# VH-VL binders against q9h9l3, part 347

Target 1, 176 residues: q9h9l3
Amino acid sequence: PRKMVAIDCEMVGTGPKGHVSSLARCSIVNYNGDVLYDEYILPPCHIVDYRTRWSGIRKQHMVNATPFKIARGQILKILTGKIVVGHAIHNDFKALQYFHPKSLTRDTSHIPPLNRKADCPENATMSLKHLTKKLLNRDIQVGKSGHSSVEDAQATMELYKLVEVEWEEHLARNPP
Key: E = the ipSAE of ESMFold2; O = the ipSAE of OpenDDE; V2 = 0.75 times the mean of E and O plus 0.25 times the DockQ between their complexes.

## First folded at step 19 (VH-VL)

Design x46 (framework fv_nivolumab; at its last fold request DockQ between E and O 0.82; V2 from the best seeds 0.86)
Fold by OpenDDE, fold request of step 20:
Structure x46 (fold): chain C 176 residues (1-176), chain A 122 residues (1-122), chain B 107 residues (1-107)
Amino acid sequence: as target 1 above (176 residues)
Amino acid sequence: QVQLVESGGGVVQPGRSLRLDCKASGFTFSTYGMHWVRQAPGKGLEWVAVIRYDGRYTYYADSVKGRFTISRDNSKNTLFLQMNSLRAEDTAVYYCAKGTYRYDYTGYFDYWGQGTLVTVSS
Amino acid sequence: EIVLTQSPATLSLSPGERATLSCRASQSVDSYLAWYQQKPGQAPRLLIYDASERATGIPARFSGSGSGTDFTLTISSLEPEDFAVYYCQQSHNWPYTFGQGTKVEIK
């Protein structure tokens, strides 16, 4: 069986008005929640909006941040061949300028059994925070300090584990 | 209850080395950045160093760069400060302090140890 | 480094009085400013963070305000246990720095 990892990224705003979402932190955890990768990443363009309230990224994180191209290479090496679990993971991949095979991707924001378990509409897009609270009775993304990609990745993995058997069977019968 | 207990302080001559330990309890040590802050007798507070939860990021005050090394053993919930080439001006109470934010190394110091006195004197 | 200058150096007041402590930064620290209390022979205690957020367990009589370069710690009504040295600290830039402290003493 293939190894499974969970990923979560934090983005900052770049471009003239800060509307471009650029990768500023990436965290990858294994099946057990152990951190495999956790780096602050320096975007190639000037940061206009750190989006700290959401991203948790501060200016001082960028002092010795890993350049994007280098970080991307490191991350891709970890992800290659893995089943990658994430929440709204298309945003992470977009920020990484990388697209993982759909057959090896698990997006917890699009897993109907997970929503069902949380007493949510199966086809709704629920937030990681909501699902984590409902199913794991844990509070994440609390306060004004912003998100922690490590915590978010861990939560994502734990959520997926709740429906892993059912979902993997579903995917086996209905390959993407 | 968060507890931080420093040890290893004492009297040393200039040029000598000393290692401080800080034993942490009451929180998930391996998920927080840790700091050293010192206070010379009768003086104010001076930030010394920080180390991220996994030890991959460290920063130092210019006054100690090249001489001090911050490290940690998460399996033992212990923070360390290796102090080499000690100078008289390094004389201070050294506090270990917990970073405020989980999986971060920036911010503030929400919990402090009682401190350990380091006296550098000939 | 960012220099934090506190004023006054000493503040002599009586219990029940209002205390106003100032901290000025040599450059903007946005809201990344904290206040600590230190009593003799004790370690510092975090009072305020992010300029105006009270730390856990801190009485309501303590309040912080300000942004950029000018910050204020206010103790609305001094209690006997509030007589101590107060430090501001910025977390905007490395190295982190403290003010030189303001001593609040009994008049």
Scores: ipSAE 0.931, ipTM 0.959, lowest interface PAE 0.5, mean pLDDT 96
Fold by ESMFold2, look of step 19:
Structure x46 (fold): chain C 176 residues (1-176), chain A 122 residues (1-122), chain B 107 residues (1-107)
Amino acid sequence: as target 1 above (176 residues)
Amino acid sequence: QVQLVESGGGVVQPGRSLRLDCKASGFTFSTYGMHWVRQAPGKGLEWVAVIRYDGRYTYYADSVKGRFTISRDNSKNTLFLQMNSLRAEDTAVYYCAKGTYRYDYTGYFDYWGQGTLVTVSS
Amino acid sequence: EIVLTQSPATLSLSPGERATLSCRASQSVDSYLAWYQQKPGQAPRLLIYDASERATGIPARFSGSGSGTDFTLTISSLEPEDFAVYYCQQSHNWPYTFGQGTKVEIK
């Protein structure tokens, strides 16, 4: 059986008016929530808007940050061949300029059994903060210091574990 | 109850080395950034260095770069400061300080130790 | 390096009076400013962070304001335990720096 990891990314604004989302932090945790990777990443383009209230990224973090191309190589090496869990994970893959095989991707924002456990409509897209509070009785993304990609990745893995057996069997019977 | 206890201070001659320890308890040490802050007798506060929760990122004040090394052992809940090539102006009480935010190394210092005195004199 | 200049150097007041302490930065620190209190023989204690947020357990008589380069700590009605030295500290950029302190003493 394949190894499983959870990923979460924080993005900053680049390009005109800071509208482009560029990777500035990436955290990867293993099945038990141990941190495998957690680096600040310097985008190849000028940062226009750090988006710090949400991203938690400040210019201090960029001083010794890893250039995007190098960080991307490190991250993709970790992800290759693994089941990758995330929340609205298409945004993380977009920031990485990468597409992981759908058969190895698990998105906690789109798992009907997980929504059912949270007493939410099965086809709704629920926020990570909401699901974590409802199902794990845990507060994340608290205050104005921004999101922690480590905490978010850890919460995402714990949420997936709640439905892992059911959902893995479903996918085996219904290959994407 | 958060507790930080510094040790290893003493009197040393200029040019010599000294190692400070800070033992932490009452919080999950391995998830917080840690700092050293010093205060010369009768004077104000000077930030010295920071280390991220996992040890992968550090930063130093210009006055100590190349001479001091901050490190940590999360299995022992201990922060370290290795001080080499000590000078008279390094004479101070050295405080261990906990960073305010989990999984970060920026911010402020919400808990402090009581400090350990380092005196550099001939 | 960002220099923080506190004024006045000493503030002589009586219990019950209002104290107003100033911290000015040599360049903008946005809202990344904290205030600490230090009593003789003790470590500093965090009072205010992010310019205006009270730390856990800090009485409501302490308030902070300002952004950019001009910051104020206000103690609305001094208590006997408030006579101490107060430091501002910026976390906007490396290296972190402190102001030189304002001593609040009994008149």
Scores: ipSAE 0.834, ipTM 0.921, lowest interface PAE 0.8, mean pLDDT 93
ESMFold2 (binder alone), look of step 19: mean pLDDT 94; pTM 0.956
OpenDDE, look of step 19: ipSAE 0.919; ipTM 0.955
ESMFold2, fold request of step 20: ipSAE 0.821, 0.816, 0.828; ipTM 0.918, 0.915, 0.920
ESMFold2 (binder alone), fold request of step 20: mean pLDDT 94, 94, 94; pTM 0.954, 0.956, 0.955
OpenDDE, fold request of step 20: ipSAE 0.931, 0.930; ipTM 0.959, 0.959

Design x47 (framework fv_nivolumab; at its last look DockQ between E and O 0.90; V2 from the best seeds 0.88)
Fold by OpenDDE, look of step 19:
Structure x47 (fold): chain C 176 residues (1-176), chain A 122 residues (1-122), chain B 107 residues (1-107)
Amino acid sequence: as target 1 above (176 residues)
Amino acid sequence: QVQLVESGGGVVQPGRSLRLDCKASGFTFSSYGMHWVRQAPGKGLEWVAVIRYDGRYTYYADSVKGRFTISRDNSKNTLFLQMNSLRAEDTAVYYCAKGTYRYDYTGHFDYWGQGTLVTVSS
Amino acid sequence: EIVLTQSPATLSLSPGERATLSCRASQSVDSYLAWYQQKPGQAPRLLIYDASERATGIPARFSGSGSGTDFTLTISSLEPEDFAVYYCQQSYDWPYTFGQGTKVEIK
């Protein structure tokens, strides 16, 4: 069986008025929730907005942050050949300037059986926070400190595991 | 409940070394950054060092940089402070303090140990 | 490093009175300011974080306000157990730093 990992990234604002989303942290966990990768990442451009309330990224995180190019190489090495699970994962891949094969991608924000299990409309896009609370009875992204990409990645993996069998069967019948 | 218990303090001569331990319980130790903060007798608080939850990132106050080493053993829920080349001005009660945010090492300190006294004297 | 200056050095008050403690930063720390209480022979205790958030178990008579460089800790009505030394601490940048403390003593 192919190995599975979950990924979550945090972005800060760069460029004019901070409108460019740049990778500032990436966390990858394995099937059991063990952290395989967790680095703060230094964008190539000056950070205009840390977006701390959402990203959890602060100025002092950038002191020894890994340069983007180096981090990207490390991350891609981990992701290559694996099934990658994420929530709204297109944002993570965009920030990484990398696109994983669709057949090896699992986006928990677009899994109808998961929404159904959470008593949500199957075609709705639900937040990770909501699904995690509803299905795992766990609070994530609490407070004003921003997100924890490790916590979010772990939650994402656990959510997927709830519907893994059903969804993998569906994908086998309906390959993307 | 969260509990932090420091040990290893004592009286040492200048130039000697000492290692402090901090045993943690009541929370998932491996998920939080940990700090050392010290307080000289009759003086205020001074931040000493921090270590991230996985031990990969550390920062030190300039006053101890190159002499002190913060480390941790998550399997034993223990934080360490190796103090080398001790000086008289290192005399203080040393507190281990828990970082507030999970999977982070920044922020304030929501829980403190009782402290352990280190006296550096000739 | 960011220097935090607390005032006054000593505050002499009676139980039931309002206490106002100030902490000024040499540069902006946004809202990354915490307040601690320390009683003689005890470890510090977190009171306020993020300038205005009360820590778990902290009585409502304690409140924090401010942003940037000027912060205030207010004890609306002093209780006997509130006489102690209070420290502010910034977590905006390394190294983390504390104020020199304000002693709240009984008049």
Scores: ipSAE 0.908, ipTM 0.951, lowest interface PAE 0.5, mean pLDDT 96
Fold by ESMFold2, look of step 19:
Structure x47 (fold): chain C 176 residues (1-176), chain A 122 residues (1-122), chain B 107 residues (1-107)
Amino acid sequence: as target 1 above (176 residues)
Amino acid sequence: QVQLVESGGGVVQPGRSLRLDCKASGFTFSSYGMHWVRQAPGKGLEWVAVIRYDGRYTYYADSVKGRFTISRDNSKNTLFLQMNSLRAEDTAVYYCAKGTYRYDYTGHFDYWGQGTLVTVSS
Amino acid sequence: EIVLTQSPATLSLSPGERATLSCRASQSVDSYLAWYQQKPGQAPRLLIYDASERATGIPARFSGSGSGTDFTLTISSLEPEDFAVYYCQQSYDWPYTFGQGTKVEIK
């Protein structure tokens, strides 16, 4: 597979009143947007709120879902040694209970050149939906069916490609 | 223009097997979940099985579980239903149906084929 | 499994009249309910999804309402092409199920 991948996760509500975010879907795509991994994941805790309007997760998805521990192992095997691109990616890593090296992490919610292309302040945190609409002229996360982590991971990779040369050079000059 | 064309129906004896094909066109087949739905003559609709866009997830109605296998070949835009150990109650028109949501396999069906008749009789 | 019961079994009406079709679920299906139209010798056609959303290309005379266990399909003014069998279908849980159908026929 390629050295660079994009990841996106969908979370459901567990814990008191469903306020804890637990991993329920993870999608990983390669540089060309081809799907490398896309699994529904069964949280170890009772699901209180599927959050379907945003997550796209329904109870049917959980019937044959992969237990979290097993899915985590599969996902980390794919991520190891790769540059991982995501949007607000700290939330994905938190849900995975995982720490990826900062030197190999790219977060499209915090890339100043990308914000500049979108005509917004360099330090603004822009949503994936807004960046995708503004810079790719594409609507994602439409309707009441919730988000698609495949679609979102693909959009994230396309956004990163818009600034890849500039940002990789910046990081080479400014190692974390 | 979305099109779904079923084939492979016919008359078979109980205990025999048939394979149904559904050829898809007019949409990105590899992005959508696909379903089989059947209708016995003069009766209502019965959902049979589903397969996710990549083939990774399937689910079956209890009436066919263990006898029928849903599968797909995304390189050929084709959905399959392998029907083994056929019974008289499997007699129906079998419809291929497209799931509405991209990169999913749940939900309603936005397009249907015209169906292929399977008759199981001795 | 979730049972969908449609009523009436048959609606005998004239063109121009309002048709009201009912679908009751044996347990809540939230809003995961669709309506299909089927004419003799044809495949079903999606009319309404998510209880109230009109599918692409479906005329405005078709509308859906309801949530939980009680759902309604309304055809505000029947056209000749609307005389058919109508099925409700839930996509709340496996296995997916259909109602037994309501036949709308010309009086």
Scores: ipSAE 0.825, ipTM 0.917, lowest interface PAE 0.8, mean pLDDT 93
ESMFold2 (binder alone), look of step 19: mean pLDDT 95; pTM 0.960

Design x48 (framework fv_nivolumab; at its last fold request DockQ between E and O 0.84; V2 from the best seeds 0.87)
Fold by OpenDDE, fold request of step 20:
Structure x48 (fold): chain C 176 residues (1-176), chain A 122 residues (1-122), chain B 107 residues (1-107)
Amino acid sequence: as target 1 above (176 residues)
Amino acid sequence: QVQLVESGGGVVQPGRSLRLDCKASGFTFSTYGMHWVRQAPGKGLEWVAVIRYDGRYTYYADSVKGRFTISRDNSKNTLFLQMNSLRAEDTAVYYCAKGTYRYDYTGYFDYWGQGTLVTVSS
Amino acid sequence: EIVLTQSPATLSLSPGERATLSCRASQSVDSYLAWYQQKPGQAPRLLIYDASERATGIPARFSGSGSGTDFTLTISSLEPEDFAVYYCQQAYNWPYTFGQGTKVEIK
């Protein structure tokens, strides 16, 4: 069996109006929730909006942040060959300018059995916060300090574990 | 209940070394950044150093750079401050302080220890 | 480093009076400003963070305001236990720095 990791990224706003989402933090945890990677990342372009309320990223995090290119290389090394679990993970991959094979990707925002377990419509896109509260009885992304990509990655992994057996069987029968 | 208990303070001569310990309890120590803050007798507060939850990131005040080392043992819920080449101006009560935000090393100090006195005198 | 200057150095007031403490930063710290209370022989206690957020367990009589370079801690009605030294601290950039403190003493 392949190793499984969960990833969560935080993005800041770059570009003229800050509408470009640039990677500013990436956290990767293993199956047990142990942190494998957690770095603040310096975008190649000037940060216009830290989006701190959401991202948790502050200006001081960028003082010794890892340059994007370097961080990307480090992250890709970790992800290669792994089953990668994330929530709305397409955003993370987009920010990383990297696309993991679909067959090795697990997006907890698109797992009908998970939604069903949370008494949500199977075809709905539920937030990580909501699913975590409903299924794990845990509060994440609380307060005004912004998200913690470590906590979010851990929550994502734990959520996936709830439906892992069922979903993996489904995927085996229905390869993407 | 969050508790931080510093130890290791004492009287030392200039140029000597001293290590401070801070034992943490009442919270998940391994998930918070920790700080050292000192206060010279009758003076204000001075931030000394910070260490991220995993020990990977550290920052120091210029006054202690190259002489002090902040470290931690998460398995023992203990924060350390190795102080080398001590100077008279290092005389202070040293507080360990808990960072406010989980999995961060920035922010404020929401809990403090009682402090341990370090006196550097010839 | 960012220098925080507190004023006044000493504030002499009576219980029940309003206390207004100022903290000025040498450069903008946005809202990354905290206030601490320290009583003699005790460790500091966090009162306010993010300029205006009360820490857990802090009485409502304590309030913080301001942004950028000018900040204020207000104690609406002083209680006997409020006579202490108050410090502001910026969390905008390294190194973190404190103001020199304002002593609130009983008149």
Scores: ipSAE 0.929, ipTM 0.959, lowest interface PAE 0.5, mean pLDDT 96
Fold by ESMFold2, look of step 19:
Structure x48 (fold): chain C 176 residues (1-176), chain A 122 residues (1-122), chain B 107 residues (1-107)
Amino acid sequence: as target 1 above (176 residues)
Amino acid sequence: QVQLVESGGGVVQPGRSLRLDCKASGFTFSTYGMHWVRQAPGKGLEWVAVIRYDGRYTYYADSVKGRFTISRDNSKNTLFLQMNSLRAEDTAVYYCAKGTYRYDYTGYFDYWGQGTLVTVSS
Amino acid sequence: EIVLTQSPATLSLSPGERATLSCRASQSVDSYLAWYQQKPGQAPRLLIYDASERATGIPARFSGSGSGTDFTLTISSLEPEDFAVYYCQQAYNWPYTFGQGTKVEIK
């Protein structure tokens, strides 16, 4: 059977006024939540805004960070051929400058059965924090230190498992 | 209860080597960054080194860079400090310290061991 | 590297009095500052992190304030167990550094 991984990224602000989102951390976990990859990544452009309250990234992390081109190559090697689970995953792929096949992509921010389990409107875009608290009884993204891409990737995989059988059958009947 | 127990301290001549161990319990060791902090007798605290939860990132104080190596074995819940080319100035109590944040290696030291004394003397 | 200078070096007070300890950084450390307590023969204990957040189990009489270069630890009413040495520590940049300490002793 095809292997499944979950990914989460943290982005910093580059470009004019720090408005461009550039990859600064990427974490990938396997089906069991084991960490396969977790690296700080140096964007190719000057960092204008670390966005630390959300990203958890500080200039300390960049001192030994892997250059973007190298990190991207490492990450894509892991993702190729696999079902990739993420939350609002288009943002992660955009930061990677990459498009994963839609048939192998799972986005927990857009799975109606998952929203139903959380007693939320089926077409609402629910935050990872809210879904994780409601359905897994766990707090993520706690405190002022910013998000952990490892915790977020692990939570995303656990959420997907709650609807995996139903959603995989749905996708088989309704190919993207 | 979080516990950190250092061992391996002793008296050693300048230029020699020593390895310190820190055995951890009471928390998920493999998800936290770990630090070494030292204190010369009668003096203040000096940060020595850090290692990330998975061992992939390290950083050293300039005073020890190139001579000391921090490492960890998550299967044994153990942190190490290999100290080579020891000098009299390295004489201190060495503390093992737990980082505050999961899946990071920056920040503060919320739990400390009892320390182990290293004396470098001719 | 970032130098942290604590003042006073020694603070002689009686139980029940207010203690005010200062830590000044050689450059801005934003709010990335912690305070530790160390009693003779013991390891340090984290009191305050992120300039003003009390660590788990730390009594409310301990409070931290400040940002940038100037930071204060306040002990609102000293108890017998509070007579110790106090250190500030910055986590703004590598290498992490400590202040030289303030000894709070009984008058």
Scores: ipSAE 0.838, ipTM 0.923, lowest interface PAE 0.8, mean pLDDT 94
ESMFold2 (binder alone), look of step 19: mean pLDDT 94; pTM 0.956
OpenDDE, look of step 19: ipSAE 0.906; ipTM 0.952
ESMFold2, fold request of step 20: ipSAE 0.826, 0.830, 0.826; ipTM 0.920, 0.920, 0.919
ESMFold2 (binder alone), fold request of step 20: mean pLDDT 94, 94, 94; pTM 0.956, 0.957, 0.956
OpenDDE, fold request of step 20: ipSAE 0.929, 0.928; ipTM 0.959, 0.959

Design x49 (framework fv_nivolumab; at its last look DockQ between E and O 0.91; V2 from the best seeds 0.87)
Fold by ESMFold2, look of step 19:
Structure x49 (fold): chain C 176 residues (1-176), chain A 122 residues (1-122), chain B 107 residues (1-107)
Amino acid sequence: as target 1 above (176 residues)
Amino acid sequence: QVQLVESGGGVVQPGRSLRLDCKASGFTFSSYGMHWVRQAPGKGLEWVAVIRYDGRYTYYADSVKGRFTISRDNSKNTLFLQMNSLRAEDTAVYYCAKGTYRYDYTGYFDYWGQGTLVTVSS
Amino acid sequence: EIVLTQSPATLSLSPGERATLSCRASQSVESYLAWYQQKPGQAPRLLIYDASERATGIPARFSGSGSGTDFTLTISSLEPEDFAVYYCQQSYDWPYTFGQGTKVEIK
């Protein structure tokens, strides 16, 4: 019935000493893992620290990047009315300066049945990398080149599918 | 078993146009950035252009900017280089090259085709 | 545009000897540097990326080092198949550039 997408974002450091996290890439995939959106995003403030080891963002990516306000509008249009899946997804929404309805939000870092399938403590916060290795037998975020938000969004959707029936039934019985 | 096969090279007069194709196999073409790199006879390597896995981002060397267009058709696993307003200095073997990193268009070239010769001569 | 200057232009050595090839950048490229090998009539082959990481299937006798502006490719003991032209390439900034090459040939 309701369409489902997965989102992942990469952030760079802005502000004093590069401590402010600003959106620099956003990737959105559909249920099948097809890419619906994947843009480099130019923060409104000067980039102090690309954080490339983790973000995968280099200054080259910022050439012809979409300004934040324009990109935000494009992204929110895609997200509106959909079930949005992410990992530690409140950080992505914070970087977008956006709050998605809780009833339409799925966070793979907070799904006890998913932890159970991975033989992890049911209420622990597990990393995307760990869950993906355990449950999908796939390595993501490897090496020194940083994360791929496309790869991470795809992995997040695949993880959710493993528990989708059980978790959707749980949420129907226990509305947020 | 990665294979990249260039085609479309030949002899052409200055000012004319030519299109190069690169057929890819043995990897998920639609996940990788692709590059063109050229080598004039007896000379070194010159990077020409890049296109991101989905075609949305491109960049060109200054020597070809405005004259060459890189494009791709992911349904056919094919990379293209449209070369307009050709000059004698464009004479080279043109290599198709695969980018190293998934879902990125920066980095290095881990697989290369065997090249196709373009000769621009009056 | 970042210029890469390789030295020496030609390195004449015998099998079993150590080869040391230099690449110097006109400005810092941090560690975004690769080395390629090219034999006559063949396409280039990636040896080293990110200054020091061996590409898949590259023998341990090949090593890369350096950062910033000064980079070195070392072949610890030359094999007959190692006599070729070697190019460095930076991926720090657009446009990507190559050095002019170092030919390693049999003495």
Scores: ipSAE 0.804, ipTM 0.913, lowest interface PAE 0.9, mean pLDDT 93
Fold by OpenDDE, look of step 19:
Parts: C-alpha cells; sequence; structure tokens
Structure x49 (fold): chain C 176 residues (1-176), chain A 122 residues (1-122), chain B 107 residues (1-107)
C-alpha cells in the first residue's frame, strides 16, 4: 500500500485589505502522527493580517520563516506519490498553488462514513474541531492562540484511520 | 505535575565555559518550546533564549548571541544552555521555563524551574 | 527592543486593600502581555497572559486589563501571600522583554 501523510496549512492575509490567503505554515505528519514537516513560511507579499486568532501565526514566526518558493518545493517533494489526507484540503492545496491527484487525496470534510460515525448528516461539512471532539474526545483549536497545524494534521490522520478500511473499499469500487 | 530542574551552575572565571541542564517532567516535553530566563542578583528578569519543540528554531537575546547556545534532547526530556566566553555580567540565576503553547515556541512561560546560580568572578 | 516600564516602583499597602499596577510599553504589543509574581528566593509564577487571561490556578482576585501600550494588573483585595514583586512581559516581538518590576510590600 502507498504511504499516507496528513497535511494542514495555516494562512495569513495578504494583498489589498488582506483578502488574499497566503501560506504561512505547513505541517505534515505520517501515518503514526510523527511530524515529517513543520515550517513557518514567508509569503511573497507583505502580510496585512496575520489572522492569529485562527491561524496561530504571529509576527515572531516570520523572522526566520522559509520563503514560499523554497517551502513549496520541500512540501511537494514530500507529498509526491503519497496518499494525502487533509480536512477541507482544497484550501491547503490552493494555498500551496498545487493540486494533488484526486485518486490520492482524502478529504475528511467529505467522508460520509466519518460523519455518520459522528452522528452528523452524511452530506454535511463538519469542522475538524467538532469531529475531533466527537470521535476522538480531544479538544483542538482551543483558546485564543489560534490553530496548531501539527495538532490539526495529527487529528485529521487519526480521524481518517477510523474509517480508512471502509472508505478505501468505497473508493476502490467508485474511483474518483 | 510539571517539574523543571536546572543544574550545572557554579563559580567560573571570566572567559570560561559552563553548560546548564534542565530536566523536564510532567508534560510532553517534545511538544513545547523551551526558554532560558536569567536574573542577576537583586535585579529583574531577562529573557535569554528560546528553542522550538523540535530544535529547529532558536532565538537569542543580543547580550548572549554568539556566546550561548540553546539545545535540547527530547529523548531525555532535557534542555541545555552552553555558555561560552562568560562575562561578569552573565552572573545570574538561570531559569528554564516552559512555553505555554503546544508546537509554538512563542508566548509566555507557564512553568519555571527553581533556577541554578551562575557566578562569573575573577 | 520593546521597553516595558512598570509603575510604581514600590507599592505599600495593607492586607485587604486594592492594588493597581501599571505596565507601559514603548510601542504597541497588542494584547501579548503577561504578568508574573515572584517571591523572595522563588521562581516567577505566571499570573496573567494575553493581557487579561488568568493562568491555571490563579485566584480570581488577580485580573489584567489593557491593550496596545498601557496595561494594568489589579489585585482586588490583597492577601498576605500577595506581597511580592510583579513583572510584566511582552511576547509581541523578539527579544522578549520584562518590565523592571513593581514591589508590593506591606504597609
Amino acid sequence: as target 1 above (176 residues)
Amino acid sequence: QVQLVESGGGVVQPGRSLRLDCKASGFTFSSYGMHWVRQAPGKGLEWVAVIRYDGRYTYYADSVKGRFTISRDNSKNTLFLQMNSLRAEDTAVYYCAKGTYRYDYTGYFDYWGQGTLVTVSS
Amino acid sequence: EIVLTQSPATLSLSPGERATLSCRASQSVESYLAWYQQKPGQAPRLLIYDASERATGIPARFSGSGSGTDFTLTISSLEPEDFAVYYCQQSYDWPYTFGQGTKVEIK
């Protein structure tokens, strides 16, 4: 079987009025939750809004942050050929300006069996925070410090593991 | 309960080196940034250095930059401060302090050791 | 670096009285401000973080307020164990810095 990784990215606001979402942190964990990659990333444009309440990104993180182009290369190298698990992962890929093959992508925000297990509507889009609390009895994204992409990636992987067998069988019968 | 225990302090002459250790317990050491903070006798607190949970990011106060090195061994739950080219003004109680947020080396210091005294004197 | 100036240098009060301590930053630190308590011969203890959040186990009589450049630590009713030195600290930018401290002593 292919190796599996989970990814979570944090974005800050750039451009006019900070409406452009730019990658500022990326965390990648393996199947066991071990951190393979965790870097703060310097956007190519001036940061207008750190969005710290949600992103967890602060000014201090950008002092030695990895330039976006360099980080992107590092990240893509890790993701290539792997099954990539994420939550609402289209946002992460968009921020990376990269699109992983659909057949190798797993989005925990769009897995009906996962929602069912959490007693949620199968076709609803549930937050990572909610699913993690309901299914793993763990609190993430607490407080005012913002998100931790490492914790979020770990939670995402653990959630997927709950439905991995069922979902992989489904995908085998119904390839995207 | 969180516990931090510093060791390695003592009396040294100017120009000499000293290494401080900080043994951590009661929390997942490998998930938190760690700091050193020092306090000269009868004086206030001075931040010295920080190291991220995985050791990949470090920052130093200008007063120690180039002379001090912060490092860690997560397998041993131990934080280190290598102090070279010591000066009289480095005389202080050195505290190791735990960062407040998981996987984030910024923020505050929610737990402190009792400190170890370093005296630099001729 | 960001300079934090605390006032007053010394605050002489009696148990049961209200204590008000000030911390002023040379530039805005937004809400990235903490307060610590230190008793003689002991390590500092975190009281308040993010300007107004009480740390775990801290009594309700301690409260923090302010944003930007002006911050206040309030002890609503001083207990005997509250007589100590108090430091503010900013985490807005490197290097992290502390105020010079306010000594709360018994009158």
Scores: ipSAE 0.912, ipTM 0.952, lowest interface PAE 0.5, mean pLDDT 96
ESMFold2 (binder alone), look of step 19: mean pLDDT 95; pTM 0.959

